# VHH binders against q9y6x5, part 406

Target 1, 379 residues: q9y6x5
Amino acid sequence: LPPKLLLVSFDGFRADYLKNYEFPHLQNFIKEGVLVEHVKNVFITKTFPNHYSIVTGLYEESHGIVANSMYDAVTKKHFSDSNDKDPFWWNEAVPIWVTNQLQENRSSAAAMWPGTDVPIHDTISSYFMNYNSSVSFEERLNNITMWLNNSNPPVTFATLYWEEPDASGHKYGPEDKENMSRVLKKIDDLIGDLVQRLKMLGLWENLNVIITSDHGMTQCSQDRLINLDSCIDHSYYTLIDLSPVAAILPKINRTEVYNKLKNCSPHMNVYLKEDIPNRFYYQHNDRIQPIILVADEGWTIVLNESSQKLGDHGYDNSLPSMHPFLAAHGPAFHKGYKHSTINIVDIYPMMCHILGLKPHPNNGTFGHTKCLLVDQWCI
Short names: E, the ipSAE of ESMFold2; O, the ipSAE of OpenDDE; V2, 0.75 times the mean of E and O plus 0.25 times the DockQ between their complexes.

## First folded at step 16 (VHH)

Design wi47 (framework vhh_5j56_2; at its last look DockQ between E and O 0.88; V2 from the best seeds 0.87)
Fold by ESMFold2, look of step 17:
Structure wi47 (fold): chain B 379 residues (1-379), chain A 127 residues (1-127)
Amino acid sequence: as target 1 above (379 residues)
Amino acid sequence: QVQLVESGGGLVQPGGSLRLSCVASGFTFSGSDFSAIGWFRQAPGKEREGLSDIYGSSESFTSYSDSVKGRFTISRDNAKNTVYLQMNSLKPEDTAVYYCAAGEYVRGSDHWTYDYWGQGTQVTVSS
């Protein structure tokens, strides 16, 4: 039978939650498979960009989803979490589910992964759910497993997305042990349900499953605010995105806007687009605005107001707090193997290998993940 | 359309207790893990302050601001589509109009958004 892969994301699952909280079901999953302890994600460390990097193997500047909030000056289009369906935004890359279902005798299925309810290059996932946060994990799982078992052509690549622990991480912060323990216990129970459902349906032995995330979470507080209104008048710029990486489109002379901002806070770096550090790979796309502001870890950029967030993400991708993990199980993977670190863009070429797909040009390095795979030489 | 109706406000002496109710219609918060009801208050001359919220489908998750933690308890009755705020050890600084609000979390929003509000109920702690 053709190789099959289920890619699962639990949004905002910080890598060190595995060390700091109990996960009996996830630990059993890992014992039978592989763990990558840290996945170095892409800058900015936000939801839409990093989910698209996983499935394209590309840096944000190359795939064009450069933030959760974007503006394109040429077309005057806006992108947001509530306005994300225009294929224009997604068409700068080809995600793996498109490549997969264009193969003969293969289809793709999706439950809520960012972009899977959009026709990208005039191709939408063969089976998909329109995004709706009210749909339970169980219903998402039921649809995915039904499609994996009952589709013609067979579903060989499927995605499953869940909004936790991101939602609760923003509300409590990662350091709230009491509340996050309850949140993470529920997530572990969902992983147990996932594995049990796959076993009951006869899928467990022959399905490759990756459980990963897009980013971590860092602790914020009301003592760590950067008040942008104290440094610059609203009328001098258009705010495309706010925190922790603000995207600033000047309405007046760019140098004047930069000069008003550059000394606003010692806890914020201000970059002209051409001065963005090369290690971010975050410069060569028109959707990246002329000025960005990058807050230090745990700092929040606000307009003249308080913040309700106790946790946030989007910071420098070198920060361990921004890194998720990756666990995997299935016939393609070793059993009981741990690996320290990969880049999030490395996941794409690994998935293409598992599925027998020719990868599009990408920024991933297959060699970084080959030790996870049973069919590769690894010392 | 979402409608929220608060009740249970009134006059109380310092150290007293009140129980507020928020009855929802057109919004079933127990049907989604990412639907929430929150309690807020606004005292004269101050901005609106978030106090507590409750979310989750089968298991309830709650939060409390520092100003009310340990004194106020949020709870819900899913069969009645009703959220409660039990307010104990009331202080004069708790005097405000109390609002319930309905909100949600969606992927990529990075925050909980409360778009639907009740009319408010007055709580006055004096003497």
Scores: ipSAE 0.817, ipTM 0.922, lowest interface PAE 0.7, mean pLDDT 93
Fold by OpenDDE, look of step 17:
Structure wi47 (fold): chain B 379 residues (1-379), chain A 127 residues (1-127)
Amino acid sequence: as target 1 above (379 residues)
Amino acid sequence: QVQLVESGGGLVQPGGSLRLSCVASGFTFSGSDFSAIGWFRQAPGKEREGLSDIYGSSESFTSYSDSVKGRFTISRDNAKNTVYLQMNSLKPEDTAVYYCAAGEYVRGSDHWTYDYWGQGTQVTVSS
């Protein structure tokens, strides 16, 4: 029988939460599996881009989901959290569930993972849930595990997505110990439910499970705001994305817009598209706007509006606060092994290996995850 | 059809208390971890401001603006699909029309969005 893999994401789970809070269920999961303490995600450190990087192994410039809000100047199309169903945005890459499903005697399943309710390259997951935040974790889990257990052809790859602790992180900020402790406890309980469900169904020993996240969360404050209206008239540009990485589409000469913004704040770097640092791998895509603004950690870019966020993400992907973790369990993984760091794009070739899939060209390095796998030699 | 109906507003002296109620129909917030009911207010000549919200399917998570922390308490009765705002130590500055709103968190967002609003109830704090 072909190997099976369940990929689970808890949105916005910052890596150091594992050090600062108690996770008895997750720790048990880790004890019987592996842990990567820090995963360096892709820039920008946002939900849609990073989730797509996990399943494609590509930097954002390559897979084309370059933000949660995008604009394509040629087609004049918009992408947003409420408008993400057009295959146009996703077709610049082939996600792993498509690759998997195109194999013989295999199918894919998905519960709320970004892009899974969209036909990509004219292929949609055999089993999927349309995104609906009102659907409980239990229902998502029940559907996923039912599909894993009873489908024909068998589901060999499945994804499960949950919006916490991101939702609460935005509301409370990651430094709110009281509220975040409660939020994270609930997440740990959900992990417990996941494990229990798998055991009850007899899937636990044979199913590979990866629990990870797309990004972390940094503390924001009303005292750390960058008001663009103080620097440039709103009529001079179109805002495609705002904070902490603003995407600017000039309505006047680009250089003039740049000059008005370049010294707007000492806590914000302003880049022409061609000058975006190479380390971000965020340049070679038409969906990246002519000017981007990158706020320093914990700073929020605003217009003449108040921000209700006490936490945010999207910042420099080298910041530890932006990094998620990865834990895994199953026949493919060692037991009781901890690894310091990998890149988020490294997950894709690893998953392909586990599933016996030929990976599409990607930016991941399989060698970075070899030590996690029982069938690989680790030096 | 989502409807939110506020009640409990009125005239109160400084230092007094009021309890506002928001009854929601067509919107069930107790079944989802990402559905919220919030209280807002708008004073004459000022912008509408958020005061407090409550969310969570099992246990309740609450938040408060700095302006009302320690004085206002949000709570809910799931069986009645009602959210309450207990307002203590009221000040003249609290005079406003108070609104309840219902909203959700959505994947890929960076904030909770409120899409449904009540008609509002007048709260006047005056000696």
Scores: ipSAE 0.908, ipTM 0.955, lowest interface PAE 0.5, mean pLDDT 96
Fold by ESMFold2-Fast, scan of step 16:
Structure wi47 (fold): chain B 379 residues (1-379), chain A 127 residues (1-127)
Amino acid sequence: as target 1 above (379 residues)
Amino acid sequence: QVQLVESGGGLVQPGGSLRLSCVASGFTFSGSDFSAIGWFRQAPGKEREGLSDIYGSSESFTSYSDSVKGRFTISRDNAKNTVYLQMNSLKPEDTAVYYCAAGEYVRGSDHWTYDYWGQGTQVTVSS
């Protein structure tokens, strides 16, 4: 009987929400499992890049999903939310569901995780739902649990994605205690529903469950705007991505565009591609543009317009506000153990170990997660 | 296709009240956790300003811009597929064309996107 793993993501679940709000269902899950208090995600701290890093163990420059909006200068292709189904964008890495299906006689199942409705290296998740935000959490959960119980070959790896608290985080900002408390209570109730459904179906005792997220959220303001139109005319460049990391494709000489931007704002760093800090691991990919602008935490880059966002992410991955958490429960995991920090790329080799899969070369370090696992000796 | 029809605009004196209505056809307001109806306004020579929205399936969530918080109230009647904006203590600076819009949130968008718009209704606050 092969081990089984369900990987659950609540988009934009900032790690310190756990300390500032009550989560009775999540706390019960953690009491009999493990908690990693902070997960250091990859730069840029955006949804598609970090979800793909979780399932590949790779930095963005290596797996090729470098932003939520991308341009490839070699092929002249554009990536946006509507274009996420072109395999071209996803083929620079091998996600865990592909490895799961190819190494053993096993199936994978997916409810809305980024990339799972795309054939990657000619392999699509065995069972999946095409992305549609209108599909309820309950319907996603019903499909996942049905596939976990009624599949041949057996589903051994399943994913479940939910857009909150990211959607409300952008609208209210993380400092809106009244509204965010209601949002987070609803999420905790969904976690309760998940656990009860797994118990009802006899899955709970033998299933490994990871609950995590891709990034956090920071407070934004109309008082913290950077207007690019004050520094450079639109005729000099093509904008590939805007905020809080702007990707600039020059229409004229690169040095000329750089000189117009370099002193635009004291709250934004301007980098030529080769000068991007090494610690970001965000340089070696054709989809990273010749000039990158990085706004300081809580600052929004705009084009002569206001921004109604009260929350945002994408900022420097060293910022605690950008960090999610990881909680896990199941036969592979210790009970009642707390760990301070892992890197988001460490999740992939840990999951491969749990499933008995040989990982593809990756940027994670298995040693960072071994203390979570019952079959490992922790130093 | 989704269609939105606003009503209830008009001329009112400073300090007065108006109630705007937005009737939708082609979709259900409470059908998705990530479906919203918002009220926006635009005065000549100004950018379009978001005022308030309401979203959620089983439980509703509401938001308000600082310029209207405490004066305007958004509500919905799911049986009538109608969203209301109750506007109290109206000021001359509230003079604008008011629009209702239907929108959604999708993974990776980083903002709520409003793709379906009504024709607008004029609100004039003047003595």
Scores: ipSAE 0.838, ipTM 0.915, lowest interface PAE 0.6, mean pLDDT 93
ESMFold2 (binder alone), look of step 17: mean pLDDT 80; pTM 0.812

Design wi48 (framework vhh_5j56_2)
Fold by ESMFold2-Fast, scan of step 16:
Structure wi48 (fold): chain B 379 residues (1-379), chain A 127 residues (1-127)
Amino acid sequence: as target 1 above (379 residues)
Amino acid sequence: QVQLVESGGGLVQPGGSLRLSCVASGFTFSGSDFSAIGWFRQAPGKEREGLSDIYGSSESFTSYSDSVKGRFTISRDNAKNTVYLQMNSLKPEDTAVYYCAAGEYIRGTDHWTYDYWGQGTQVTVSS
């Protein structure tokens, strides 16, 4: 019987929420499983880039999903909708569900994970749902569990995505304890529903379950705005992405655009592509624009207008506020073990090991996750 | 097709109260966790301002701008597919056209998007 894995993402679940709020269902899950307190995500700390890094083990410059809004300078294509289904955007990497289906001829199932409704290298998830935000958590869970029990070849890798607490994090900001408490309680109840459904269907004891997220959230304010229109006129550039990482495509001399931007705000770093810090691993891809602007934590780049966002992400990946967590339970995992930190790219080779798959070349290090696994020894 | 109709605007003295109503058709705001009805206003010569919204399926979540927090209350009647804005302690600076809008959150957009708007209702706070 091949091992089975369900990978669950709650978008925008900042790691320190676990310390500041009560999660009785998640704590019961962790008590008989493992917790990684911080996951260092990839830059930029956005939804599509980090979700694709989880399932490929690659930095954004390597897998090609470099932002939620992109322009490819070679082909002149625009990723104008963050749900663009053109395989072109996704084909620079091989996600784990493709590897799962091709190496062992097993099935994969997906409920809304970014990329799973796209044919990548001519392979789409065996079972999937087209993205639709109106579909409830319960309906997503019902489809995943049905496919896990009723498929030939058997579903051995399944994914489940939920948009909270990201949606409410943007609206309230992480410092709104009253409203975030209610949002996070609802998420904990959904985790309880997930565990109970798996137990009722006889899946719980034989299934490996990972609960994680793509990024965190930081507090924003009307007092922390960078008005880009005060720096440079619109006629000099095309804006590919705005905030908190602005992607600038010059219409005139690149050096002139850079000079207009470089001293405009003390709360924004301006980089020529070749000067982007090496630690970001955000340089070697045609979809990374000639100039990028990186706002300081909690600052929002705007175009001569106010921002209604009280929370945002996309900031420097060294910031703890940008970090999610990882919790896991199942036959592959130790019980009651806590680990401090892993890199988000380390999740992919760990998942390949659990499923018995040969990983594609990747930026993760299997040794970083060894202490979580019962069949491994810590270094 | 989504349609929104506002009512309840009018003239009121400072310190008075009004209740605005927004009736939605072609859109069931309580049916999705990521569908919202929001209240916005725009005074002459000023930018459109978000005031309050309500969203969620089984549990309702509400938000308020600092300018109206404690004075305005948003609520909904799911059976009537109607959202209300109770406005108390009205001030002359509350004078504006008030709009209701239907919005949603989509993964990767990093903001709630309001694509469907009512025609607006005038609120005038004057002695």
Scores: ipSAE 0.817, ipTM 0.906, lowest interface PAE 0.6, mean pLDDT 92

Design wi49 (framework vhh_5j56_2)
Fold by ESMFold2-Fast, scan of step 16:
Structure wi49 (fold): chain B 379 residues (1-379), chain A 127 residues (1-127)
Amino acid sequence: as target 1 above (379 residues)
Amino acid sequence: QVQLVESGGGLVQPGGSLRLSCVASGFTFSGSDFSAIGWFRQAPGKEREGLSDIYGSSESFTSYSDSVKGRFTISRDNAKNTVYLQMNSLKPEDTAVYYCAAGEYIRGSDQWTYDYWGQGTQVTVSS
């Protein structure tokens, strides 16, 4: 039987939560598996971009999901928040579930992972759920485990997505120890439910399971606002995305818009597209706008209004607060091994190796994940 | 179709208490981890202000603005599909129309959004 992999994401699970809170179920999971303490994600450190980087191994400029809100100047299409199902947005890369279905005549299953309810290169996940935040973790888990046991061709790649702790992280902020403790305890209990379900169904010992996240979370404040309306009038530009990375499409001369913005706040960097730092790998795509504003950690860009959010992400990917972790268990992984850091783009070639798939060209480096795998020599 | 109806407003003296009720139809409080009911207020000539919300299934989570934290308490009765705002130690500056709103969190939104609103109930704090 072919190897099987379940990829689980808890959105917005900041890596250092593991050191500051108790996770008995997750700790039991990693005791007989592996832990990568920090995963360096891609810029911008947002949900849709990083979830697509995990399953393609590509930087955002290469896979085309460059933000949660996008505009493509060539086709004049808008990506309307996180709900756009137009395949156009997703077709610049081939995610692993598509490769899984096409190379080995296998099935894929998905519970809410971004992109899995969209036909990409005319291929949709064999089993999937249309995105609906009202569907419980238990229902998502029940569907995934049912599909893992009752499929022909067999489901060899499955994904499971949960919106926490991102939803509560935005509301409370990561420094609210009392409220975040309750949220993170509930997530740990869900991990316990996941492991128990897999054990009861006889899947646990033969299934590879990866638990990871797309980004972290940092504390925001009403004292750290950048009012864009104090910099520039709305008549000069179209706003494609706002905070903490603003995407500006000029309606007048680009240089004039840039000059109005460049000295507006000491807590915001203003870049012409060509001047975006090379280390971000956020430049070579038509969906990246002519002017990008990048707020400093913990600062929120607003339009003459207050912000209610106490936590946010999207900031510089060099910031440890933006980093998730990766934990894994299963026949492909060592037991009791701890690794310091990998790049989020490295997850894709590792998963291809586990599943016996030939990876599409990607930005990951398989060598970075070798020490996690039993069939590889470390060092 | 989501409909929200507020009640319990009125005139109260400074230092007094009121309990507001919000009855929802087309929305169930036990149905989703990412559906919230929030309380907002707006005084004449001022911006609408968020005060408190409640969300979660099985276990409930609550939040409060700094202006009301320690004085106001949000709670829910799932059987009656009703959310309450207990307001204690009321001040003249609490005078406003109070609104109940239903909202949700969806992946990638980076914020909770409130799209369904009640008609409001007047609270007046004066001697």
Scores: ipSAE 0.771, ipTM 0.897, lowest interface PAE 0.7, mean pLDDT 92

Design wi5 (framework vhh_5j56_2)
Fold by ESMFold2-Fast, scan of step 16:
Structure wi5 (fold): chain B 379 residues (1-379), chain A 127 residues (1-127)
Amino acid sequence: as target 1 above (379 residues)
Amino acid sequence: QVQLVESGGGLVQPGGSLRLSCVASGFTFSGSDFSAIGWFRQAPGKEREGLSDIYGSSESFTYYSDSVKGRFTISRDNAKNTVYLQMNSLKPEDTAVYYCAAGEYIRGSDHWTYDYWGQGTQVTVSS
């Protein structure tokens, strides 16, 4: 029977939460598995871009999910959370569940990972749940474990997505230790439930499980606002995305819009598309707008209003506050091994190796993850 | 259809207490981990201010803005489908119309969105 992998994401799980809070269930998972302390994500450090990078091994400019809100200048299409099911947005890459289904007559299963309820290159996850935030973690887990045990062709790749701690991170901010402690304890209890369920069903010893996240979280404040209306009138541009990376589509001359914005705030960098730093790998796609504004960590771009957010993400991917972690357990992984850092794009070729799949061309480097794996020589 | 009805507003002296109630129909408060009932207020000439919310299914989580933290307490009675805001140590600057709103968190939104609003109840703190 082919190897099996369950990929679990807890949205917005900042890596340093592991140092500042107790996670008894996660710690037991790591004790007999591996921990990567920091995962360097892709820019922009947002949910849809990074979730798609995990499963494609590609930078955002290559896979085409360049933000949570997008505009494609060639086709004139708009992407938002309510319209994320148009295959157009997802077709610039081949995610691992598509590769899994096409190479070995295998099945995939998905509980709400971004993109899994969309046909991509005419292939949708064999088993999936349409996105609905009202569906409990327990119901998502029940469906995934049912599909892992009761499928033909066998489910060899499964995904499980949960919106916490991102939802509470935005509300409380990561510095609210009292409230975040309660949120993170609940997540640790869900990890305990996951492990217990897999053990009860006889899956635990033969299933590879990866627990990871797409980004971190940083503290925001009413004292750290950039009022875009103080720089430029609304009539001069169309706003495609606002904060902390604003995507500006000029209605007048691009240079004139740029000149109105470039000195507006000392806490915001303003880039013409061709001047976006190469290290971001955020330039070569029609969905990246002519002018991009990048706020400094903890600063929020607003339109002449206050912000209710106490936490946010989307900032520079060099910031440790934006980094998630990766923990894994299973027959493919060493036991009790800790690694410092990998790139988020490295996860895809590692998962392809575990599943015996030939990866599509990608930006990841298998060598960066080989020390996690029992079948690799690490010296 | 989601409907919210506020009650319990009125005139109170500085340092007094008031309890606001929000009754929901068409929506179950404990039905989702990512569904919230929030309390907001708006004073004349000011923008609307978020004060407190309660969310979660079996275990509830609560938020309080700095302006009301330690003075206001949010709670819910799932059997009555009612959310309460207990307001203690009221100040003249607490004078506003108080609104109950139902909201949710959806992946990628990066904020809690409140789409259903009650009509509001007036709270006046004065002699």
Scores: ipSAE 0.809, ipTM 0.912, lowest interface PAE 0.6, mean pLDDT 92

Design wi50 (framework vhh_5j56_2)
Fold by ESMFold2-Fast, scan of step 16:
Structure wi50 (fold): chain B 379 residues (1-379), chain A 127 residues (1-127)
Amino acid sequence: as target 1 above (379 residues)
Amino acid sequence: QVQLVESGGGLVQPGGSLRLSCVASGFTFSGSDFSAIGWFRQAPGKEREGLSDIYGSSESFTSYSDSVKGRFTISRDNAKNTVYLQMNSLKPEDTAVYYCAAGEYIRGSDLWTYDYWGQGTQVTVSS
């Protein structure tokens, strides 16, 4: 029988939450599996970009989902909401579920992972749910486990996405220990439910399960605002994305807009596209705007208004507060192994190896994850 | 189609108590982990202020602004599809039109967005 993999994302699960809160169910999962303490995500540290990087192994400039709000200068298209189903936005890469379905006559299943309700290169996940935040974790889990057990051709790759702790992280901020402890306990209980369900259905011992996230969360404040309206009039530019990375499309000469912005705030870096630091790998795509503004950690860019967010992400990917973790369990993984750091783009070639798939060209390095795997020589 | 109706406003003396109710139709409060009902207020000449909200399906999560924390309590009755705001130790500065709003977490915007609003109920705190 072919190997099977379930990839689970809890959106916005900052790595150091594991140090500061109790996770009895997650710790039991890790005890018989592996833990990567920090995953260095891609820039910008946003939901759609990083979820697509996990399943393609590509930097955002290469897979084309460069932000949660985008404009394509060549086609004049706008990516206007979190459920944009135009395949145009997703077609610059081939995600793992497409590769899984095309190489080996296998099925894929998906519960809410970004992109799985979109036909990409004319291929949609064999089983999927249209994105709807109202669908419970239990219903998502019930569908995934049903598809893993009752499909022909067999479901060998499945994804499960949950919006917490990101939703509450934005509302409370990561420094609100009282409220975040309740949120994180509920997530740990959901992990317990997931493991229990897989055990009850006879899936647990033969299924590879990865639990990860796309980014972390940092504390924001009404005392740390950058008012863009104080520096430049709206008539000079079109705003494509605002905070904490602003994407600016000039309506006048680019250099003039840059000169108006470059001294706006000591807590914001202003880049012409060609001057964006190479370490971000955020330059070579038509959807990256001519001027990019990057706020310092914990600072929010606003348009003459207060911010509703006590927590946010999107910041520099070198910041530990932006890093998620990765935990895994199953026949492909060692038991009781801890690893310090991998890059989020390394997850894709590792998953391809586990599933026996030939990966598309990617930015990941298989060698970075080999110590996690029982069939690899680490040292 | 979501509709919200506030009730329970009126005139009350400083130090008094009042309970506001918000009844929803076309929307089930406990039906989603990411649906919220919030209470907001607006006094003449001032910006609209968020006071409290409640969200979650099986376990409810609540938030409060600093101006009302410890004095106001939000609660819900899922069977009646009603959210309450219990207001204690009322002050003259609490005088405003109080609004109930329904909304949800929007994954792509990273915001809890309130798109459906009631007509408001007047609360006046004076002698």
Scores: ipSAE 0.782, ipTM 0.897, lowest interface PAE 0.8, mean pLDDT 92

